# Ledger of designs, part 112: VH-VL binders against Cytochrome c oxidase assembly factor 8 (COA8)

Target 1, 167 residues: Cytochrome c oxidase assembly factor 8 (COA8), of Homo sapiens (Human) (q96il0)
Amino acid sequence: APERGAERRDTAPSGVSRFCPPRKSCHDWIGPPDKYSNLRPVHFYIPENESPLEQKLRKLRQETQEWNQQFWANQNLTFSKEKEEFIHSRLKTKGLGLRTESGQKATLNAEEMADFYKEFLSKNFQKHMYYNRDWYKRNFAITFFMGKVALERIWNKLKQKQKKRSN

## First folded at step 6 (VH-VL)

Design g89 (framework fv_cixutumumab)
Fold by ESMFold2-Fast, scan of step 6:
Structure g89 (fold): chain C 167 residues (1-167), chain A 121 residues (1-121), chain B 108 residues (1-108)
Amino acid sequence: as target 1 above (167 residues)
Amino acid sequence: EVQLVQSGAEVKKPGSSVKVSCKASGGTFSNYAISWVRQAPGQGLEWMGGIIPVLGTTNYAQKFQGRVTITADKSTSTAYMELSSLRSEDTAVYYCATEYKSPGYDHFDYWGKGTTVTVSS
Amino acid sequence: SSELTQDPAVSVALGQTVRITCQGDSLKNYYATWYQQKPGQAPILVIYGKDNRPSGIPDRFSGSSSGNTASLTITGAQAEDEADYYCNSWDTSGDPWVFGGGTKLTVL
């Protein structure tokens, strides 16, 4: 079978970059930080004899990673956009240009930026709370399925023991 | 790292029993499953059985069913393998090994140095 | 009962590539694990889960799997690679652990 996505570089919807593990990787692999989310992606190894329960765990971990990457990429892009808009609006109000005579981006002092940070945090407080709630729910589910996978292996050994005792 | 220390060499008569010990260190004993694998002189590796100490559950190879008993003492982090009704064919090096349990990756990651058991009249 | 079949012996010239094979029905469902054993010593893990190397195992060791066959490849064999190599797999049709008969590698 052809190697799916090995050494490929894909861009996900919403601009998140995807990286694939190098060849000969049979472990989970940690990639470089994503340009937008600034988080390191994990690429999960798919064993050939994966049980249905193990597949559910892997898919849940992959889906949680994708959700997490999307959230932080979107949050960082929103922050950058709103910050730029705030700076431009305040500079326009002061009758100043968007760039200094040296060609650098014009900026506001720390006292002026404090208003932006307070407004941004207030605006995003509820989003952050919902993110934390969902993050805990997803990690609880992952931990639960990790426990079920561990128990499945113990149960399989117990079942094998019963088969041998029946012979 | 995990280390497995096995008991010393034994010389036994046919019909007797031998009990080999395997003391785990460098990790939590209850986190591991432990298997016993033997090797007769000049022969290959043969799995005898294993134990999951935290559950107290054992599993034995069909060839040794009824002759082998594997136990664990969690307080001393020691696993034992007792083989009864010894024959000359039981002359072998007996290894204990920790089992790493991971979907699709199951393997024996740490091995003891082995215990030589000689069955001779 | 299922079994894993290995050739009893194989030779390779120093610096050359050798492939040791393991065949069995269990390998259709489970990846082979490979152990190296030198005279008077316990086996050591060299490859697990198809092509994973533990820390300390040289990168000249690699694994592959196709259908009912698993292979251990040593690229650029060295004198210290002379040993017995055993394949091992999980199996649900009988005893849970099955070992191959072992392959004695001689480095000429």
Scores: ipSAE 0.000, ipTM 0.441, lowest interface PAE 21.9, mean pLDDT 77

Design g9 (framework fv_ebronucimab)
Fold by OpenDDE, second read of step 11:
Structure g9 (fold): chain C 167 residues (1-167), chain A 121 residues (1-121), chain B 111 residues (1-111)
Amino acid sequence: as target 1 above (167 residues)
Amino acid sequence: EVQLVESGGGLVQPGRSLRLSCAASGFTFDNYAMNWVRQAPGKGLEWVSGISWNSGKISYADSVQGRFTISRDNGKNSLYLQMNSLRAEDTALYFCAKDTWYKGSLAFDIWGQGTMVTVSS
Amino acid sequence: QSELTQPRSVSGSPGQSVTISCTGSSSNIGAGYNVHWYQQHPGKAPKLLISGNSNRPSGVPDRFSGSKSGNTASLTISGLQAEDEADYYCQSYDSSLKGWVFGTGTDVTVL
């Protein structure tokens, strides 16, 4: 019995972007697009004198990025799989082979594929709604902490100026 | 109306290069594989090259392998054939041909009027 | 052989039936690849006549029919008309060449 080679389900690697910016960078770095999510990872700069508030902001940004990477990696995999299944099903229904005489993969035309896209969007509508909701919540939180960090920095600068005037 | 229009043919010397173009209209160009077929004067049809809808698969006849390059621009609804190191045997009317798919079979349903390439000293 | 073999010429009187053979090899027709037929009038582009051994595209008269057996395909023109005077080419895919192959072509004349 020929061992049916287990199609290794390419599980979306939960892996942290292996993108390492130069050690001396004082800025956030943007990496190349991830192969699964197609999102560009950001390596966040860590200041030497990072305040607890700055650290909290950085962690929140990192968590949000990871959440986005996972969502889109999974979504892209699901899309690719369902698309392939749709094509195969439609070709079979039409009595068409999976390959042309030239050995090329048989494909559906854009009109036929429009049905797939409509159906896919309809099926995933709720998922996208939840994603958008959570995306706004996360970004609102990030923006709020960015404001707090900005105020902290202003306050620290004012204290330093007062100390220099008293000496 | 579904139409293919070839251009770029002419008289060239052996060893020279020529680029053919095919403009497609009246159908969704990026849904179909495209081909070049040539016909020498007073001779039969000869398949030259084929390209899939997304350029993912490309094939050549042995007679032109390594000398010709097929390409397409789906945004411009255009097919191209870059012909290098031309020989007298490459003298032919060059047709652009569209793939059609019916019941698992692939054939060429739409043809242009052709563009003449003459390779002579 | 890089080409499918056809008779050079076939002739018939108006109203008669003529048959054009197309003989391939084990790497094309004999491998189970479908045969297509094209009609070409002088100075014109080829026109698809038969797809997939026996299927007629829309607009092709029913007097044209195709068949395949073994490594040989056939095009039959029944009720030959003056307008059927043309060159006819068979086509198939060849797995050894990884490409399309055409027949040598047949000149059909109406007497």
Scores: ipSAE 0.011, ipTM 0.585, lowest interface PAE 9.0, mean pLDDT 87
Fold by ESMFold2-Fast, scan of step 6:
Structure g9 (fold): chain C 167 residues (1-167), chain A 121 residues (1-121), chain B 111 residues (1-111)
Amino acid sequence: as target 1 above (167 residues)
Amino acid sequence: EVQLVESGGGLVQPGRSLRLSCAASGFTFDNYAMNWVRQAPGKGLEWVSGISWNSGKISYADSVQGRFTISRDNGKNSLYLQMNSLRAEDTALYFCAKDTWYKGSLAFDIWGQGTMVTVSS
Amino acid sequence: QSELTQPRSVSGSPGQSVTISCTGSSSNIGAGYNVHWYQQHPGKAPKLLISGNSNRPSGVPDRFSGSKSGNTASLTISGLQAEDEADYYCQSYDSSLKGWVFGTGTDVTVL
């Protein structure tokens, strides 16, 4: 039964190590854009020595990301559905089918679509205002907890200095 | 005509199950969040559960969490409430309500007539 | 528990005004969430009366008005009429419950 190799050591970083050393931070991973929200998700790295406060901050950021992506996924799908209904209605009014003679999806010109965009934005004005309000509140909370984590790290450094002096 | 019609209520014994349905018409059902709200005889309104347009977000009142399940079938323009482990305190008229950004505000703008659920031995 | 508090009853004479209060907490009205008001006649479903603190839906008379200050919202009915005799409920979103809360309800009597 041989001793564990250098990969198991946690006091000095090694270029061959499979885990992050305590003095190095692994960082969050940014994924591809979500199919519906068009936002890139952040997959947070969870360090082995994450404090309860750091966990609370990470979960708050994850919850905020989920809320944000769900809002935009819902908004984009609502836009798509209403756009299709608008196009269908206008083509029916003109006596045209949903498909062109080539079998492709029929579309409206930019002037006709301007009416839809104006109506959609007007209809969703307050919804977007409440989104902005809640986005502000969530980011304020995240900033507050970032400050708490910073204070925790300062306190831990002070404790480290005390340990060095306790001989 | 925009309307919601509930059904499935009735007399059930404690501990039993019941499934409520809500049929929607006159609006694009899959664009809106839907809710169940109940009212015990002679009492006030109590929100029970809500579900987003795509079923991606579901929430429950603490009083029904773990016992009730909200679901929807957008292809049938229908909302459901599966009620398990029924208790006497679940006795109420159950309303289906549409939750949307109405006139620029999130509110319950359309309500059904309600279906009565009586839990008694 | 986290139910919004309303007076049990309010009364007035025809042509007069009455105000119904709705008091919440820091997790709902006090957190800045909107307050909505519903009117319910006996044996009928609730009807949306006021949305977003003060906005009247189409078909609601201008005699109905809403306001909000701090932890309290108010519904004022001016020029009381016999048909205003009904139960009134406020509603807001609660961040602690992550769901909706209704008021205890107020019965309005036109004397």
Scores: ipSAE 0.000, ipTM 0.459, lowest interface PAE 18.2, mean pLDDT 79

Design g90 (from g83 with heavy chain G99H H100G Y101D E102Y L104T T105F Y107Q; framework fv_cixutumumab)
Fold by ESMFold2-Fast, scan of step 6:
Order: sequence, then structure tokens, then C-alpha cells
Structure g90 (fold): chain C 167 residues (1-167), chain A 122 residues (1-122), chain B 108 residues (1-108)
Amino acid sequence: as target 1 above (167 residues)
Amino acid sequence: EVQLVQSGAEVKKPGSSVKVSCKASGGTFSNYAISWVRQAPGQGLEWMGGIIPVLGTTNYAQKFQGRVTITADKSTSTAYMELSSLRSEDTAVYYCARHGDYSTFPQYMDVWGKGTTVTVSS
Amino acid sequence: SSELTQDPAVSVALGQTVRITCQGDSLKNYYATWYQQKPGQAPILVIYGKDNRPSGIPDRFSGSSSGNTASLTITGAQAEDEADYYCNSWDTSGDPWVFGGGTKLTVL
């Protein structure tokens, strides 16, 4: 049976499993790799007195992470689905079953698979170009806001030092 | 079960070049990435570079930039690593290793060749 | 050229538990992959993606990760586990693959 010996790459998890940072954490927390994107998520610490600028930076980093996670999860899922559909279609055209006489999953030769990869790459070339462009844009924006937050924190420390000495 | 079959041992003079081959036997690497990793006698593993044959893309470690060239012949399922301007410190066992399916990222080296010994001596 | 740091040697008594550690900045973002190498042989994949085992790797091998540190644990070490163990990580800031210096495990 396919369930017994087959590799499970596309089985979606279900159940009560939930990843959540410890309460009152004072640091960003890094989680386990996502099953679909294969990237480790970062859970951002939110200070009680977060400034509007710090909030903008955190939300930008968070949105960039979500975008990155969704892109790779969708890329991997689409690839796996289209690969299986391509294999099934070509085997059907050849009059072959989905399993060999030995019970092994039927496969295409390297030349036939190369055709699939060329088509997949061509179809997704525009998406990969937009991904790279957006990745650079997002990282430039993050760097800009990091600089603004650093400057704000310097000014706030100077204000606190002055207030301490006025008492 | 796919195996990576590497070319035989080489003895080279300083300043020469060596080209090591890695052939997929019992399967192909059209949908896999191939990395080259070396190990000097008594030393650890050192990544040199890799290729994704279906995409025609290569990445080289900074240390080997300008000296290493990695290529692949898809029709024979053979990857090659050529290292030029050989030095005595290039004496090492050179391994090829297959990463998993392209659909997963980042890839891990799940199948390794048995290694090719390259000795650089005058 | 980010580094992954491993202790060069560790010993464990037969049947006891040993933990091999790997430290580096890349491990804050990516899980380590672990390879076992016996004298005169090519490396073998032992653990990937934190705690996944390839077919044929005994369940006494497990992985863990915390902050910038990854660990390979062998629960109930056997004589055949005597080998060099290398951690490996994906790094987006330099060379895409970085190996640790390796840890020689001696089973006493």
C-alpha cells in the first residue's frame, strides 16, 4: 500500500499541535522549521513600551517573514503537486500503471523529468524574479527602519540621562 | 538505490589541474543538486562548491573562487570538479554528494561518493 | 566565512548516553545536519532538519537545537558508533554550506 512504504512529503499535519513562545519572553524566539517552507520562523518580542517606529520595524520584519514563508511553502507545494501530475499524465500516455510489478512507485527517466523541470522553471521564472526583487526591497526597508530605531533609542537614552541628573 | 561513482586516484604536480568525475549509477541527478566536499589527511570536511544541473547554476566557496569549476553532463548523469593551480595543500580526498530533491530547501547531502584521492607532490 | 565550532573529541562508555554539540550563528536560523564518518569511508547522513533520521539510521540517534547550538545525542552508545561526527549548516551570509571541525567519538 502507498501509505505503508511511501515517502510522505505532502501530508498536511492536523491536530492540537501549536507553536507558541513562552509568556513574558524578553527576546526574539526562533521556532522549528516549517514542514512546507523548510524555513525557521522567528517570533518577535513585543516590549510594553514599544514606540510607533519600533512597531513599524517589527511589523515589517514579521510581514517579510510571513511573505518569505508563504512563498517557499507555496513553491514547494506547487512543485510537488505538478511533479506528481506530470508523472501520472506521462505514465497514462504510455499505458503504464502508477506502480511497478514489484510494488514500487512508477517513475519517469531523467530526460522526461528534465522536460518537467524546464517547464516548471519557465512557468515560474516571473515569480522567482518578483521574489528576488521583493526580497531586496524588503531587506532595504528593514535596514532603513533599523537605522531609524537605533537613532530613536540613542535620543531616548540621552533624554533619560538628562532627566536623572535633573532630580 | 542510486550510487555516486567517482573517478580513480590522481597524482599531480604543483601548478597543474585535476578533473574529478562523479557519475550517478542506478539513477540520475537531473532533479538533484551535487556538491563537492574535500578532506585533507587528518582534517575535517570542507565544502568547495555545488551545481544544480537542471538549472545550470553553480555556487563556489570563496576560498576556491577562480580555481574551481564545477560542470555536469546531464546525458551521462556525470558531474565534474576541476581544480586548477594545484598546491601541496590541495592533497585531499574529494567527495561528491547529492542533495535531496529540488522541491525541498535547504537541501541535505543524502548520498555520498566514496571519494577520489588527489595527491599533489613535486 | 561563518564558523561552526565543535569539540575535537568526546568519550562515552558502552551503553551510556553522549551529547555532541555544534555552535554557530547560522544555527540561530537553520537546523544543523549531522554526518558520521568512519576511518577510510565517506560520510553518512545521520540527522537532518533538527531530528529527522534517514532510513537505516538507528533510533538511538536524535537531534536538538537551542539558540546558536545544535546537539546530536546517542542514547545507549554502541561500539559501532565510534566515528567522527560533523555538523553542517546552511548559511545565507557567506558560503552556503559550512561544516563544523568534527568531533571524534571514542566508545570505551
Scores: ipSAE 0.000, ipTM 0.471, lowest interface PAE 14.1, mean pLDDT 76

Design g91 (framework fv_cixutumumab)
Fold by ESMFold2-Fast, scan of step 6:
Order: sequence, then structure tokens, then C-alpha cells
Structure g91 (fold): chain C 167 residues (1-167), chain A 123 residues (1-123), chain B 108 residues (1-108)
Amino acid sequence: as target 1 above (167 residues)
Amino acid sequence: EVQLVQSGAEVKKPGSSVKVSCKASGGTFSNYAISWVRQAPGQGLEWMGGIIPVLGTTNYAQKFQGRVTITADKSTSTAYMELSSLRSEDTAVYYCARTEGYHYSKPYYMDVWGKGTTVTVSS
Amino acid sequence: SSELTQDPAVSVALGQTVRITCQGDSLKNYYATWYQQKPGQAPILVIYGKDNRPSGIPDRFSGSSSGNTASLTITGAQAEDEADYYCNSWDTSGDPWVFGGGTKLTVL
């Protein structure tokens, strides 16, 4: 039984097919994890009367999601390729084939794989630090605009109350 | 621009311990391993061990297992190598070197070297 | 622990080509790295990953690899190239680093 990812009926590995929100949803909703990035996409509801400020916030959140998806899809692809290369190289060094006599894929023990993980993490440490820095910058901007939208909504409510009182 | 600055020369008696420091100047060692290599007078290079500071993980050469301890302090960008139970045969120049590494099928090399610390063991 | 074998000494005339050789079973699977060491100085990286040169290393230095053998070639040797040269490789069966015994190059 596959996890949430199996609920998404994707046809293309490139992620061209999309998960669709429920027919009468008036709110944002979260889809199953993307096969490449392993991140859950957020589908944003667009109200009929969206303000320019609300549109700016939504687009900033969408752009941040796209950046995040691209980063992790690329990182996971790199990890998978390098892991496979490491396993093949170590098996060749030991004089072992890529498959066991039973036809199963040959594997390395946990101690040997630890060497790969240590080198991969060390090699990519700076890249992950830059990712975290940019992630915080993007979330600060999103929080700032969320505050502006909240103030706009408070102002609109106050404006409506004033109109009623002027009657 | 990254330099590895090592501590000064030491004279030790047999049976004592020595601790050599290696400070990264002008950068950090967070993305790299630090290796320790020694060279006895008139002899070749001998790898002793290394540390990956970001993981705190160490590897030691079989010959030095049980006598060598390698540590790192990320806050001061300084690696240390401590060798115990010193013998006259441990008289050597001790180098630290920044180690660029990948998985086993890719290049693995030491690109920046300290100037060396002379350790003399005599009675 | 596995070994890398180098000739202890080699000589070359000024301006001529010299080839320094390193042999060992690890070289069947991993490229050799080459270091130059002058008297009283720390080693410096000359070649890594078969035939890559770090910034500042002259183009007269090149590397090659075939089977269990790696070679460092200096084309048009200069007086300043007189030094000890060490090969180094990665080994999965013992210590991660294996150094050759070193080759003393004399430029005549």
C-alpha cells in the first residue's frame, strides 16, 4: 500500500500532470508529495475579489514553493546518482557483480554506506547553508506581507463600520 | 586565501603526550576534512588520520590506532592532533592538510597544507 | 595495508622530459594524486584526479593512468622542479590514504 503519493495520478515523470483541488474548495489545500522533490505542493485558492496586496502575497508564496521544489528535486537526483555510483564503484573494487547469484541487487553494509553519507554531507554543507539562508529570507518576506494583508483587512472592516455609523 | 597555521615546535620525553593545533585562517573548514600527515627525518609521508568537523567523525590509520586522537573546535576553526605514549620513532614533522573529498569514485586530495610542526622525542 | 611503489631517484637534463611512475593495485580503481616537496617545506598539490592541475601549477606538469600504474610527466624540466615527488591514492581495503615512498628528482 503506497503512501499519499499514490493518490496522485501522475502520468509523466516530469511532473506535467497535476493534483486538482476539490470542486467547491474556497481555501488553500495541500496535495500529495511530489515524486522528485518529496515535498507536498500547496494549491492556492484565488478569490474573485483578490486585492493587489493579496495577489502579491500569493505570488510570492507560489514562487517560493517553485524554488523549494526545484532545489530539492535537483538535490535528490544528485544524491541518488552519486549513491548509485558509489555502490557500483565499491562493488567493482571488491570484485563483486552488481547483482547477487539469486538475481537481487547487490548492496553495501551500513559501515560502508556511512562513508558515502559523510562525504556527501561534507561536500554539500555549503550548498545547504545557502539554501537555509534563502529559505529564511523568503519566509521573512512572506510573513511581512501576511502582516500587511492582515492590516488591510482590519482597515476594511473599520471602514465598513464607519459607513454604517454615518447612516 | 585559506591558510592552516600550526602550533610551534615541541621537545618531549619518551612516554609523554604531544598536542598539535591547526587553525584555519581566512576561511572555515566546515566543508572539508582535516588530515594529519607526518614525516620522519629523511623518510616519506605517512597519513595518521583525519576528521570531518561538520560531522565530528574521525578515521585513524591502523599504525596509530589507540595512540592518536584528532579533534576539532568549530567555534575557533581549529583542529587538534594528540599523540600519546611517545617514542623516539615519533620524532617527525607533523602536517595538517585540508582534504577535499567525494565518494570513492571521485577525486580525493589535500589542497592546502600547514607549514608543519617539528616534534622531537628525546631522553 | 596496500602499497604504492615508486623508484627512489630519477634524473633529467634541463629542458628534457621526465616521467615519474607509481604502481599499486588501488590505481586500478582510483586516480593518483601527486605532491611536490622541496627541502624544509610542506608538500604542495601538483596533480589530482588523473590530470587536473591546481591554480598556480605550471602546464608542463601532466598526469596519466593505465591499469595499476599512474605517471607524472614534466615536459621541459626546469631547475625549480628539483624536489621529492609523492603519489597518493584512495584505498578501500585498509587505511584510506596510501602514499608512495617518494621519488627524488635531480635536474642536471
Scores: ipSAE 0.000, ipTM 0.444, lowest interface PAE 18.7, mean pLDDT 77

Design g92 (from g83 with heavy chain R98K G99D H100Y Y101H E102S S103G L104E T105F P106T; framework fv_cixutumumab)
Fold by ESMFold2-Fast, scan of step 6:
Structure g92 (fold): chain C 167 residues (1-167), chain A 122 residues (1-122), chain B 108 residues (1-108)
Amino acid sequence: as target 1 above (167 residues)
Amino acid sequence: EVQLVQSGAEVKKPGSSVKVSCKASGGTFSNYAISWVRQAPGQGLEWMGGIIPVLGTTNYAQKFQGRVTITADKSTSTAYMELSSLRSEDTAVYYCAKDYHSGEFTYYMDVWGKGTTVTVSS
Amino acid sequence: SSELTQDPAVSVALGQTVRITCQGDSLKNYYATWYQQKPGQAPILVIYGKDNRPSGIPDRFSGSSSGNTASLTITGAQAEDEADYYCNSWDTSGDPWVFGGGTKLTVL
């Protein structure tokens, strides 16, 4: 899976992470992993006096999150489906059933799955390239707008300082 | 249709090894496994092991573990069965067979070689 | 060595019906496959997947299955049907294939 710059299991350096359900929160909160994408959604806090620029940044982040979750949900479902089809085909060829005598699902070892992984990567190479390109473009846009928001906040602070000096 | 052509009869001494070949013709050496089944004089059929050429994966019957080696050469569509440390009890006709599957849990050997007689005698 | 049990011999009169049985725990999960073998020849597939016949096998051959038992039925036996018959299934002990001991059919 291509997640350059997206891979990071974010934990506080020395603190215990506390997960809270959404309840009139004044901060962003993180939900449980999605069933299909296995990614945790972020629910964004909306300030009462959100600027148009801040709204644009928030919406861009939300749209990017929805795009990312949809991509990984689809990819994971496709992977699982094709993996099961591959295992089923190989177990039939091997003369084995889909379940062991104890009723557990029969599996192939890592070496036997190498062909599946190679085929899956090759088949999805162009899709993964497009995902990476779009991911970089979206992150560049987010960084750019974060910079604009930061500049807006600096400008507002400068206006406040000027106001203080003017008495 | 696929045909399986086996190598000729062998006479071996106890303690030696024998390698039997099975060449597939009239089809691709893919989408199926090759099983090896032996039959001692006047006795029933006994599965020894098999190979899935596309995976390079082998399965061996517990009774023959450590003595049997099954290989395949995809370029010549030929499977091989080598049995080592031969004993008089290994005197048998050795068959190769194409494993095929249809639907659900239906497994069968639809094409058989004519058999290779291996005699182990001093 | 076989986990599938067959009677070693059975006889039938020409033109009559005979049933050859195969018993084993693996048959609870998998249908038996049946092979015919004549002296000095390789086995030939006659029935697979409960009651399917390959092309070229006469319609007098049929299969049935119930619980841990599978049967091969020959309706209107002919002299050419005299042979050894082997059932085959998946081995519950871990080997993927197991054969019955074989049943010798004599056509009187």
Scores: ipSAE 0.000, ipTM 0.436, lowest interface PAE 22.2, mean pLDDT 77

Design g93 (framework fv_belrestotug)
Fold by ESMFold2-Fast, scan of step 6:
Structure g93 (fold): chain C 167 residues (1-167), chain A 121 residues (1-121), chain B 108 residues (1-108)
Amino acid sequence: as target 1 above (167 residues)
Amino acid sequence: QVQLVQSGAEVKKPGASVKVSCKASGYTFTSHYMHWVRQAPGQGLEWMGVINPSGGWTSYAQKFQGRVTLTRDTSTSTVYMELSSLRSEDTAVYYCARDLEYFGSTPFDYWGQGTTVTVSS
Amino acid sequence: EIVLTQSPGTLSLSPGERATLSCRASQSVSRNYLAWYQQKPGQAPRLLIYGASSRATGIPDRFSGSGSGTDFTLTISRLEPEDFAVYYCQQYGNSPFTFGGGTKVEIK
């Protein structure tokens, strides 16, 4: 019956759902979908002996996640608000009520809604273009640091093996 | 033009709390981390903590853990540093400072003008 | 935490002279993530160098940084009147971030 996200308690200042992973977790934890962005947040495990590179990668991944959550939360809220305003405006112009006789929200046909979608996409074109560019830049940076962390871990593993042999 | 403008000087009694603001302009507020650093009279710089303005997540220096709280308001592009249970040794100039890099914690490229907090009986 | 020790505490020089400031870390600074800041009386610090050797935007060529591991140096090749200030090193390679005690460059 209830979905995995049914235990969502509240939202953080950024609009992201609040939940707490286990304190002793040795793995990343995936949370329920955010109410506004509809994206599932990842809560990252922080090792006790985290290196500066590992910290930089984790912070970059956390910051990218928060940036992504905030963008989509804002975009979805703006879309929903403008959609409702558009529907209300068109229904008022036609002299129609906001709800049907059965209490359902009155809707516009597909042709009328196509006008809204075209206007919304055109109005937000530059914002979406900047989002896509930033998204790719962030993912390239994350991939770069993931590679650096992997090399650091290999080096440390080799050092441990060498120390073990020397004993 | 990037600017960080801090609130005015405060005089507090021991045991009180102080909340200092730092208003950012001239860049995308959520794209850079914001740090807080203090400097006691005639002394060096001491790092207190950092906030990610996008998500609001924070990290504090152990010395200030439990007494410092960093918050932000994205609608006003402002970060706040609240320090509780003030002692005379908390008398210092408090600075906000922006991370150099868009994607991570790096050194601090722009600083606020500083807010003098005096704790005196 | 990493302790940064700056030396000398005070450096008395004349305009036109070379200034060499040292910053020594109690343990190796990861990735050479070390920065230098300039602070004048009554002003906030100003970023000069980061990553041990990269000049920040707008910083004159006379400022240069060098070093790795535990030993770092800031060099000002020819002091200008405006360069007399306190200089701080900072490591951001290891949490928590820490600053050195500062070196005051004053007019002889």
Scores: ipSAE 0.000, ipTM 0.444, lowest interface PAE 19.3, mean pLDDT 80
Fold by OpenDDE, second read of step 11:
Structure g93 (fold): chain C 167 residues (1-167), chain A 121 residues (1-121), chain B 108 residues (1-108)
Amino acid sequence: as target 1 above (167 residues)
Amino acid sequence: QVQLVQSGAEVKKPGASVKVSCKASGYTFTSHYMHWVRQAPGQGLEWMGVINPSGGWTSYAQKFQGRVTLTRDTSTSTVYMELSSLRSEDTAVYYCARDLEYFGSTPFDYWGQGTTVTVSS
Amino acid sequence: EIVLTQSPGTLSLSPGERATLSCRASQSVSRNYLAWYQQKPGQAPRLLIYGASSRATGIPDRFSGSGSGTDFTLTISRLEPEDFAVYYCQQYGNSPFTFGGGTKVEIK
């Protein structure tokens, strides 16, 4: 009797997509878009001789990615819920069903939906402002540490060249 | 024949959670919204919330916002209602009811048999 | 929120009499989104009327719904012994989908 493959229960979205890059990757790997955030996760490469500065940069990039994934996953879910609630409410107000006579999901026209988008943007404006602020802060910090790591790598290369000239 | 079969009676303590199931059969499960309505002993009907056919959208009455969660499992044709932070006032019969399929069709035409939830100390 | 007020709270009638039940909304409700239910003790509600005036499948002709805007009526032309129950109106045009307080039709 062929073992019926256990249908993987779609477990609730706990973690970032566990896309496992190939074991031999010597570079950062970009995964497919996450189903909730629509953001592509990055698997950061870990050098064999990772410096404390490189490790700090990697951790900061990982934390920023997780923060960004969580924000957009939540925002997209909120948007989808509020959008559908708006459509539901407006269709009812118009004396229309939630489905057409053909059984398709009923929708609103672009003009009617413009009101939703305006209201949604207005309601979420402050949230998006804080997101943008924090996004810039995080990215500036990342860029700063990228610069430090670059300088460290240059210094280490120069030191190795001097040692080879002295022998 | 269309049937909505709910889970059995529950007895819970205050502060606990309850999860009631509603198994649908005899129709296209993914075509209908599902509502939950409760009725306290000797009281009227109270609408709690709705879940869309895909399970990706829910709407709740303000009274239950933050305490109720509706979920849907398409593979088992089952809708779930979870109510948290139970109080004595949550003692009621809980019903699932399917909504219309299309405009002009019958709303709330089939109901589950009800699930009695008793919240007692 | 649309509040539905049903009147009377209790209606005492004899078999064969006409029953008239009222449901008043605090706001205008689309005629297509008012329903009436019958509930017997220990049973789930049964849909009688939808869209204010459309009879659900298997509902006897003695049940009729009428009204528009804020005022709706359920009429039972001749009460049968099995019609003694609680009746609820519901609007499903706006969330939340509110019910009336019910009218109990009892034997006189």
Scores: ipSAE 0.016, ipTM 0.594, lowest interface PAE 6.2, mean pLDDT 86

